# VH-VL binders against TBC1 domain family member 23 (TBC1D23), part 7

Target 1, 182 residues: TBC1 domain family member 23 (TBC1D23), of Gallus gallus (Chicken) (q5f415r38to219)
Amino acid sequence: QLPADLRAKVWKIALNVVGKGDSLASWDGCLDLPEQSIIHKDCQELIDRLSVPEDEKSVLLLDIESVITFYCKSRNVKYSSCLGWIHLLRPLVHLRLPRSDLYNCFYAIMNKYIPRDCFLKGRPFHLFRLLLQYHEPELCSFLDTKKMTPDSYALNWLGSLFSYYCSTEVTQAIWDGYLQQA

## First folded at step 20 (VH-VL; from f5 with heavy chain W106Y P109Y)

Design g1
Fold by OpenDDE, last read:
Structure g1 (fold): chain C 182 residues (1-182), chain A 120 residues (1-120), chain B 112 residues (1-112)
Amino acid sequence: as target 1 above (182 residues)
Amino acid sequence: EVQLVQSGAEVKKPGESLKISCKGSGYSFTSYWIAWVRQMPGKGLEWMGMIYPDDEDTRYSPSFQGQVTISADKSITTAYLQWSSLKASDTAMYYCARLDYGEYGYFDYWGQGTLVTVSS
Amino acid sequence: DIVMTQTPLSSPVTLGQPASISCRSSQSLVHWEGNTYLSWLQQRPGQPPRLLIYKISNRFSGVPDRFSGSGAGTDFTLKISRVEAEDVGVYYCMQATHFPLTFGGGTKVEIK
């Protein structure tokens, strides 16, 4: 895995976001989405799990919440806790990036590494079922009898770029290799 | 050498659709913003919007939001500007330009321009 | 939106004499990181714009040293120490600190 002091730089390069600049320059600063309370709650939970000085938590919270809110507004997407964005952001937050860089990295991952329509009953999960049917037909049949579709058990995993069930350290190690292979 | 080459002049009627192109070469196409700039006859420069080809992040000026669509195909290092229904007021020269926003914040290279004429 | 106001609208100049163009922004162009994304562009007749100056006072590659930029905050100036025939055209200031990106109205430099 990468040395901690180099991870931020390497990930920015690997994600090819160095050239994006301050993508939040148009941010209006308004945390006013209909689902803002949910966003805030999830962001707070993430911050509470971090080992950062208390005086830095408020700034970090604002950064993360702003990133999510701006993403939702700019993309016209509704936030949901089940999407796993908080878990996706966790390894990025540990890099202590400026807000604009955090957004750029988040955006890049969301648009380049997360399958399109990665939500409940999304097309990727239909495709996943077909693949499962081909490669593991007995397992697929078993899951079908239980009415368990791939989105019911794989959304958190795929939507978080495999961070949902992993510690930050393990996730960072995985991403160190995965992002550099792109 | 960095180059931006735009598609040729267009003569259209009101209500017609149009898609013009800007092909980049001589640099990492996915690592710079491509912006579109309008210049009406005898007028100044107007930023319309831009796209980051790598992740397809697209930004529009409020004045052009919903009026045009900016897109890119990074496989052929080409950016596009398109109208679903042209108006006579869309008559203008359209430039594409590379924006180095990560470090310098300038348009360092420009296409030769595409003249669009919309008339009955 | 950031309004960029250029003065004068037209600048007739005798060959070999200096020219000065002013650009004023409606608010500060200093980015929170400390940079000022103010650029100057030259557009010769029948040609696309060309970058001259970036970040207030830096000459772009290939730009003659007779061009210079200065200013801070909201007030900026482009100077041509000795105007040459090839300098005829319209000059624009441009800001990239705030979205949307905006240009000045342009200043036409012509030979008197």
Scores: ipSAE 0.908, ipTM 0.949, lowest interface PAE 0.4, mean pLDDT 95
Fold by OpenDDE, last read:
Structure g1 (fold): chain C 182 residues (1-182), chain A 120 residues (1-120), chain B 112 residues (1-112)
Amino acid sequence: as target 1 above (182 residues)
Amino acid sequence: EVQLVQSGAEVKKPGESLKISCKGSGYSFTSYWIAWVRQMPGKGLEWMGMIYPDDEDTRYSPSFQGQVTISADKSITTAYLQWSSLKASDTAMYYCARLDYGEYGYFDYWGQGTLVTVSS
Amino acid sequence: DIVMTQTPLSSPVTLGQPASISCRSSQSLVHWEGNTYLSWLQQRPGQPPRLLIYKISNRFSGVPDRFSGSGAGTDFTLKISRVEAEDVGVYYCMQATHFPLTFGGGTKVEIK
């Protein structure tokens, strides 16, 4: 794994976001999505779990909420807690990046490393079921009898680039290797 | 040597679709924004939008949002500007330009331009 | 949108004499990081635009030293100390601090 003091720089290079600049410059600054309360709640929960000085929490909260809100507006997508975006952001938040860099890294991961249409009943989960049916047919049949579709248990896992069930430290170690292979 | 080479002049009729191209070479294509700029006959420059080829982040001017589509194919280091239905008012010179927004905030290299003429 | 206003619209100049072009923005072009993304472009007849000056006063590579830029906040100036025949064309200021990116209306430099 990378030394902590180099991780931010290396990830920015690996994600190729250095040339993007201030991507949030076009943002209207408004936190007014229909699901804003849910976004705010999830962001607050993330902040509460972090070991950050109390006087810095409000700024960090605004940064994270702004990143999610701008992403939703710019991409015309709806936020939901089950997508696992908060867990995806967790390793990035620990880097203490400026807001624009945080967004750039988040955007790059979302668009380059997360499967397209990664939502409930999305295409990736149909493919996952087919793979499961081929490799583990008995398990697939069992899950079908229980009405457990892949998106019911793997959405947060895939949507978070596998960070959902891992600690920040473990996730960062995994990402150190994974991002540098690109 | 950094170069942006655009596709040739187009003569079209109203209602027709069109897709013009801009190929970058001599630099890391995925590390810079590619912008499209319109210049109507005898008029000034208008920023239409831009794309970051690496992650396909696309931004539009409000005046051109929904009027055109900007895309890129990084495998062949090419950016595109397309219309689904051309209008006579789309007659103009169209330039692609490289934007270094990470540090300098300027258009340092420009394509030679693509003249689009739309007439019945 | 940020409105960029250039003056004059036309600047007839005698060879060897200086020229000055003004550009005013409707809002400050100072970015929160401290940079001012104001640039000057030259467009010769029948050619694409060419970058001359960036961040107010920095000459781009290959640009002659007779070109200089100055200003701050909302008021900017491009100066040509000694106009040459090859300097004929339209000059544009451009801001990249705010979205959407916007250009001035242009100033036409001609030889008398």
Scores: ipSAE 0.904, ipTM 0.948, lowest interface PAE 0.4, mean pLDDT 95

## First folded at step 21 (VH-VL; from g1 with light chain S39N)

Design k4
Fold by ESMFold2, fold request of step 23:
Order: C-alpha cells, then structure tokens, then sequence
Structure k4 (fold): chain C 182 residues (1-182), chain A 120 residues (1-120), chain B 112 residues (1-112)
C-alpha cells in the first residue's frame, strides 16, 4: 500500500521515463484521426467504469484520448479496439500522472514490452500465461478445453482478466512484478 | 567519465547516402535523449532532432523533418544520423549531444563533431 | 519556432575586463510547470560547444565563478566578470522550454 505519488515515481523510474520530459510539446493537440470516434468510445467506456467525480472524468478522458491519439500519430499506427491499449492504460490512470508522464509511460510499455502486431515477441506472452494461471486458473482450464494458446489471447485480454476481476492494487502489483522482470 | 565519440569526417557527392554515428559511454545511455545539432560553415547552431534510445522515441525539428533519419542501437550505445540522398547544402559540422530533457533542459555533453563535405 | 536574438554579435574585450551578452526570446521561456529552460553555451575556436549556465543562472559543474547568468521571461544576460584568454569563442543562448529547441545566433567574444 505505497502512497499513490510514491508508486507513480517508482513506475516512472522502472519504466525509465524520468529523462523524457514534456513529450507532448511537439503535438498540435488535434484529435482528428479517421478512427477518432472509436478511440473516444473506448476511452469513454474506461472512464465510465472508474469511481471518480464527473469533473475528474472529463480531464481523464481527455488525457487518455490524447495519449492514444498522439501515440498513433507519432508511430504512424492505426488504432483498433482489439489492440487492448485501454487495458494497459487503466493501471496507469490510477497513478494520477500528468498527461505527458502518462504518455511517456504508455510509450515505454508499448515499445519495450508489447508486440506491435500480435505475434509472440519474447517473454511477455510466457509471463502473461503464468500470471493468468496464477490469478484465473478456471479461465485457463476453459481456454485449454477450447485449444487456445497464449498467443491467441494475449494483450487485448490482459486488462479484461485482471482489471475487470481484480482490484487496482492487485493489477498494479502484477505490473510491478512484470516491470521487475524486464 | 561521460563521453560521446563521433565517427570521422566524410567527403561525399550529391545523391549519395550517409550514416554517421555517435557512441556514448560512461553513463546510462538509455536514460537521456541524444540530439543532433548542425553547424553550417561559419554559422551558428541548429537543433535537428533527438531520440530517446530506450524506447526509440524520435523527434525532429520541423526544418529537418523528412530530410534526415535519427536512430539508435542501445545494445552498442550508439546513435545515428542518416541521409538517404545528400545535397551540397548538407555540408556542415554535425554534433551529437546528450540532453537531460526531464529535469534540467540542457545539453551537458557534446561529441567532437563530424565534418560532412558534399562536393559542389 | 521561438526566435532567440543575441546582442552584441561581436564583443571585443580587453583582457581582465567584463563582458555582457544579451539574449531575447520571441516568447516567454517559462514552462507551464514553472521552470525557465534558458541555457548558455560556450564554443571555443575549433571545439564543440560546452554548457556554462542552465535554468537562467545556475553554473554547470566545473564552470568558473566569473560566469554568471540572469534574467526572466524573455530577457536574459550572460556576464563574464573578468575575461581571460581562454574565454575567447562564441557564446550561444538556447531554450528547451518550447519545441523545437532553438539557439541564439551567437556572440563572438574576442580579446582586443
């Protein structure tokens, strides 16, 4: 139960983003991608499930939508809901980071730990299976009966299994462990 | 001791490609931006862009967007500046510099420079 | 882009006398978080630039006490209290508050 501001600092150090600074300074602030309606809808869904005051929701919505939008622009990547980015953002939102720090953490996670095109890339899928088995053994058994592999239910399922069924503190502990191994 | 060591001088013809390097040592290479700075003959300094090697986040000055490619290989602690097709106007001294963008906003260490000459 | 204007362009100075260099930005260099990322660099003849002053007035490690910086907002000054032979070179202000990062045009300090 570390204080939230100390946990945020630990995550920024672990993700090695302290040196990045105001990374959004180069962005014009426009939310104008062709898929922007999809991005907005997914962000609104996440925010609606948070237990926060309405005035905090509007700020968080803009922060999250801005992070996804600028990431797509800076990486020349098209957003789709099946990429599971919302699930990666959920535990970061609870750290109450400024928008630029949120972007820096998201960028670091995406570029260092997550496969860009859904194929297996190193340890993340192996670790994902181990974490899934530890926390949701009945779901793992069900997926095995359907002959599904970890590479068929990777990133876009992480947040659903952990964030929707686990507390924020447990979800952050899983990511704390993941970051320690990387 | 922090050091940035750049590749040697280059003499090229217009239209040729070129990739120059900047090797960092004595510090955590992945924890700082590496910037490239141009100095045309007899002129001042121009910031070209920067890269954060850990996650390869790359930013360009609008004046240089699309003109050069900045990259890094963190496994050998080296940053690169690359042209696909050199112009005579690319004749200049090119410096790499370490940027502490997150706390101080300064270039604290500089490479020795790489002179690039593109024949007229 | 933020324009950084330095004056004078050239400053011939008698050895042991002071020199003063001005830098003016086209917009405030105060970052929304409160810091002002205005730096001063020295480039000796035939050498790369080196950092002298950061955040307006802080001397970088190993920089002699004779260098000092001051200013606020859009107006900044670098002062050398007693110019020595090794201070010959070109001095640049630069800002890292706004994107893109920009430099002043330079001020050449010479011994008369």
Amino acid sequence: as target 1 above (182 residues)
Amino acid sequence: EVQLVQSGAEVKKPGESLKISCKGSGYSFTSYWIAWVRQMPGKGLEWMGMIYPDDEDTRYSPSFQGQVTISADKSITTAYLQWSSLKASDTAMYYCARLDYGEYGYFDYWGQGTLVTVSS
Amino acid sequence: DIVMTQTPLSSPVTLGQPASISCRSSQSLVHWEGNTYLNWLQQRPGQPPRLLIYKISNRFSGVPDRFSGSGAGTDFTLKISRVEAEDVGVYYCMQATHFPLTFGGGTKVEIK
Scores: ipSAE 0.540, ipTM 0.783, lowest interface PAE 1.8, mean pLDDT 81
Fold by ESMFold2, look of step 21:
Structure k4 (fold): chain C 182 residues (1-182), chain A 120 residues (1-120), chain B 112 residues (1-112)
Amino acid sequence: as target 1 above (182 residues)
Amino acid sequence: EVQLVQSGAEVKKPGESLKISCKGSGYSFTSYWIAWVRQMPGKGLEWMGMIYPDDEDTRYSPSFQGQVTISADKSITTAYLQWSSLKASDTAMYYCARLDYGEYGYFDYWGQGTLVTVSS
Amino acid sequence: DIVMTQTPLSSPVTLGQPASISCRSSQSLVHWEGNTYLNWLQQRPGQPPRLLIYKISNRFSGVPDRFSGSGAGTDFTLKISRVEAEDVGVYYCMQATHFPLTFGGGTKVEIK
């Protein structure tokens, strides 16, 4: 609900990425992963659903694809559509960040807020559990005691990982709230 | 107020491992890169690499990639430089420095240096 | 890697006289967002380096105004208007525009 430029500044501060600078400087810029066609397709689908001017879509496509590609190269991880990364990127795209800031925010979210086991198994509902544990640890501990997984307590109408079922504005508001907390 | 305090001098033999440290204080340790810089005896400065402690994003100069490991423990505001197997050519002074990469692109605070001597 | 070439290698100078140090990069140091991340460092004998000048010409806090920086693109200069005894040491240029970060070879400023 905040103006986009103020929201972007708040997110960079909350994610603690202001000091990272041009983190893409070490990348050769090549979009040459074996799975690159899958990455491109998923990115194209994301930008096709955005309400942005047509002349901006090609820049956004390149930015998003670059972020995913360099992250995979930097972390030695193979991209797959089922990893749910598009859901994480959707609210970030509307912040109008430069590519390096977009990468820094994505990197911080992936490496600080998403457990390695969840990332490796690629289930988007693991991200919902991460957010639940962050905000409601007592409930999450109770659900673990009953051996319930994130998949089993996600509500389809709410969706796991806010972007999957919600508009970009609602998803950004939810992330604004979570990123402002301890 | 801002300080980077490095571990003491080391005398080692070739083939031994070593881990030296750099403890930051007086600032938000997680909000700046920490870089390591080598100075061989009588020589200039060489940037070895850097780490962003908050998310552990780590970058190496191509000249040092695979030769050392840079790490950090943000709970004790400490960065590390580590060799698995020292060589005589590793004899040098090693500095840590805080890098403000996001705004200024400069090293504003430096540690006192750790002298590493590798000889048989 | 960006090569940073400093001249002279040694600059003997009489106290109170000026010193001028040149740094040339193998490639433009203008970052795509417009800044030029060219820095000057001083290393006094037996001490760690310290920052003098950043972004070509900005003095870091606590640095005397006898130090000044200038230049653009690939050619940069550090000047000490009146050398004092405490200015003895080695001066390095350093660039943070490109990866990896690289230093010049150093210029020794010495008295007499």
Scores: ipSAE 0.561, ipTM 0.793, lowest interface PAE 1.7, mean pLDDT 82
Fold by OpenDDE, look of step 21:
Structure k4 (fold): chain C 182 residues (1-182), chain A 120 residues (1-120), chain B 112 residues (1-112)
Amino acid sequence: as target 1 above (182 residues)
Amino acid sequence: EVQLVQSGAEVKKPGESLKISCKGSGYSFTSYWIAWVRQMPGKGLEWMGMIYPDDEDTRYSPSFQGQVTISADKSITTAYLQWSSLKASDTAMYYCARLDYGEYGYFDYWGQGTLVTVSS
Amino acid sequence: DIVMTQTPLSSPVTLGQPASISCRSSQSLVHWEGNTYLNWLQQRPGQPPRLLIYKISNRFSGVPDRFSGSGAGTDFTLKISRVEAEDVGVYYCMQATHFPLTFGGGTKVEIK
């Protein structure tokens, strides 16, 4: 586990985002996605759970919402609450990073640590089932009889890089080790 | 020593596809942006787009969005610029350049350029 | 997009005399962090561009001290105190503060 004062620096290095610069320089500032209300709501809920002075909450909210919105626009992907992005952002927000670094870290995690198409019925979960069938065939058969697909129990874990069910402190400890192994 | 070495000159016809390359060496390839810059004959420099090889984050100029594809293979420290269907107007010198966008915001190293000629 | 306007288009100079190139941006190049990402590049005939000045006034490694940059906000200047034969080429200003990155139209420096 890293000292709190070094975590931001170490994570930035580990994620190799120091050289990326201000990715939000291309941001037009428009929060106008079709699902913007959902994004706003989820971001607000995250902010409400943070122990941050009231006068700083509005800035953080704007930063987080901008990060998600820009990510969606730049990658042409749709936001959904079930994806667990808010949980990914939670440990990063605690680092009190500038918006540009927040985005870069988020982007790096999404692209390097979250499987492609990590959503319900996504390809990763089909692959996971095949792996399970090979390594644990009895368990796989049992789960099939219960109509339990991998995405039903693994999406929250994989889509959030294990932050969904963990506290911020525990998640940070996990990420301290996991990010430095890359 | 930091170097960017580009692929050789290309002579093509309209409608043909093309992929040119830029190989980086002498530095951490995954820690800097690689940008592509077009220079039409007798004209100035135009930023086309750039890629961050580590996570393959790619940015395009609006003028070149959908017209070209920028990619990279970090395993061989090479960036690519490709066209699906060339036009005569694509005739130009194409440069790759390393961009330190994190701190300085400059193109500090450039490839030697790849001349692309498109004619019937 | 940020439009970078350079003047003059051509600058005939006698050897040993000074040269001055102006670059004007359509809007401020000051980043929210306070930096101004205005660069100057040199392109000699038949060669790729070369970085000369970054962040308005900083000389890049290996650049002679006869090159200097100045300016602020939207108005910038590149000066060559004593033009040498090797300085012949086209000079470009370039901004990296705003997306997309943009270049000036270029200024051709040649010897009279």
Scores: ipSAE 0.878, ipTM 0.940, lowest interface PAE 0.5, mean pLDDT 95
Fold by OpenDDE, look of step 22:
Structure k4 (fold): chain C 182 residues (1-182), chain A 120 residues (1-120), chain B 112 residues (1-112)
Amino acid sequence: as target 1 above (182 residues)
Amino acid sequence: EVQLVQSGAEVKKPGESLKISCKGSGYSFTSYWIAWVRQMPGKGLEWMGMIYPDDEDTRYSPSFQGQVTISADKSITTAYLQWSSLKASDTAMYYCARLDYGEYGYFDYWGQGTLVTVSS
Amino acid sequence: DIVMTQTPLSSPVTLGQPASISCRSSQSLVHWEGNTYLNWLQQRPGQPPRLLIYKISNRFSGVPDRFSGSGAGTDFTLKISRVEAEDVGVYYCMQATHFPLTFGGGTKVEIK
């Protein structure tokens, strides 16, 4: 794994976001999505779990919430707690990036490492089931008897780039490897 | 050497579709924004929008939002500007330019321009 | 949108004499990170624009030292210490601090 002091720089380079600039520069900062309360709640919970000085929590919260809100508005997508975006942000928040870099990294990860339509009943999970049916037909049948669709167990894995069940340290180590292979 | 080479002049009629191109070379194409700038005859420069080829992040000027489509094919290091239905008012010179937005915030290299003429 | 206002619209100058172009923005061009993304471009007749100055006062590579930029906040100036024949063209200020990116209306420099 990378030294902590180099991780931010290396990830920015690996994600190729150095040249992107401040995506939120002209954003009006309005946090007014229909699901804003859910976004806020999830962001607050993330902040509460982090070892951040009390005087920095409010700024960080605003940055994280702004990143998610702007992403939703820009991409015309709806936020849901089950998507795992908060878990994607957790290792990024640890880098102590400015808001511009935080968004750029988040965007890059969402675009390059998270499957398209990675939500409940999304196309990736339909494809996953077909693959499972082909490669592991008995397992597929077993899961079907249990009413377990791939999105019921794999969304947390794929939607979070495997951060959902991992500590920040373990996630960072995994991402160090994944991002540098690109 | 960094170069942006644009497609040739176009003569079209109103209602026709058009797609012009800008090919970058001599640099990491995916690491810089490609912007499109319009210059109507005898007028100034207008930023239309830009694309980051690596992740295809696209930004538009409000004045051009929904009027044009900007895209890129990073495999051939080419950016595109397209119209679904041209208007006479689209007659202009169109430039592509490389934007380093991360550090400098400038258009350091420009294409030679593509003249688009739309007339009945 | 940020409105960039250039003055004068036209600047007839005698060879060897100085020229000065003003650019005023409708809002501050200082980014929250502290940078000011104000650029000056030159467009010679029949050519694409060329970058001259970036971040208010930095000359781009290959730009003669007779070109200089200054200013802060909302007021900026491009100066040519001694105008040469090759300096004929239209000059534009441009801001990249705020979206959408915007240009000034241009100043035409010509020889008397």
Scores: ipSAE 0.865, ipTM 0.937, lowest interface PAE 0.5, mean pLDDT 95

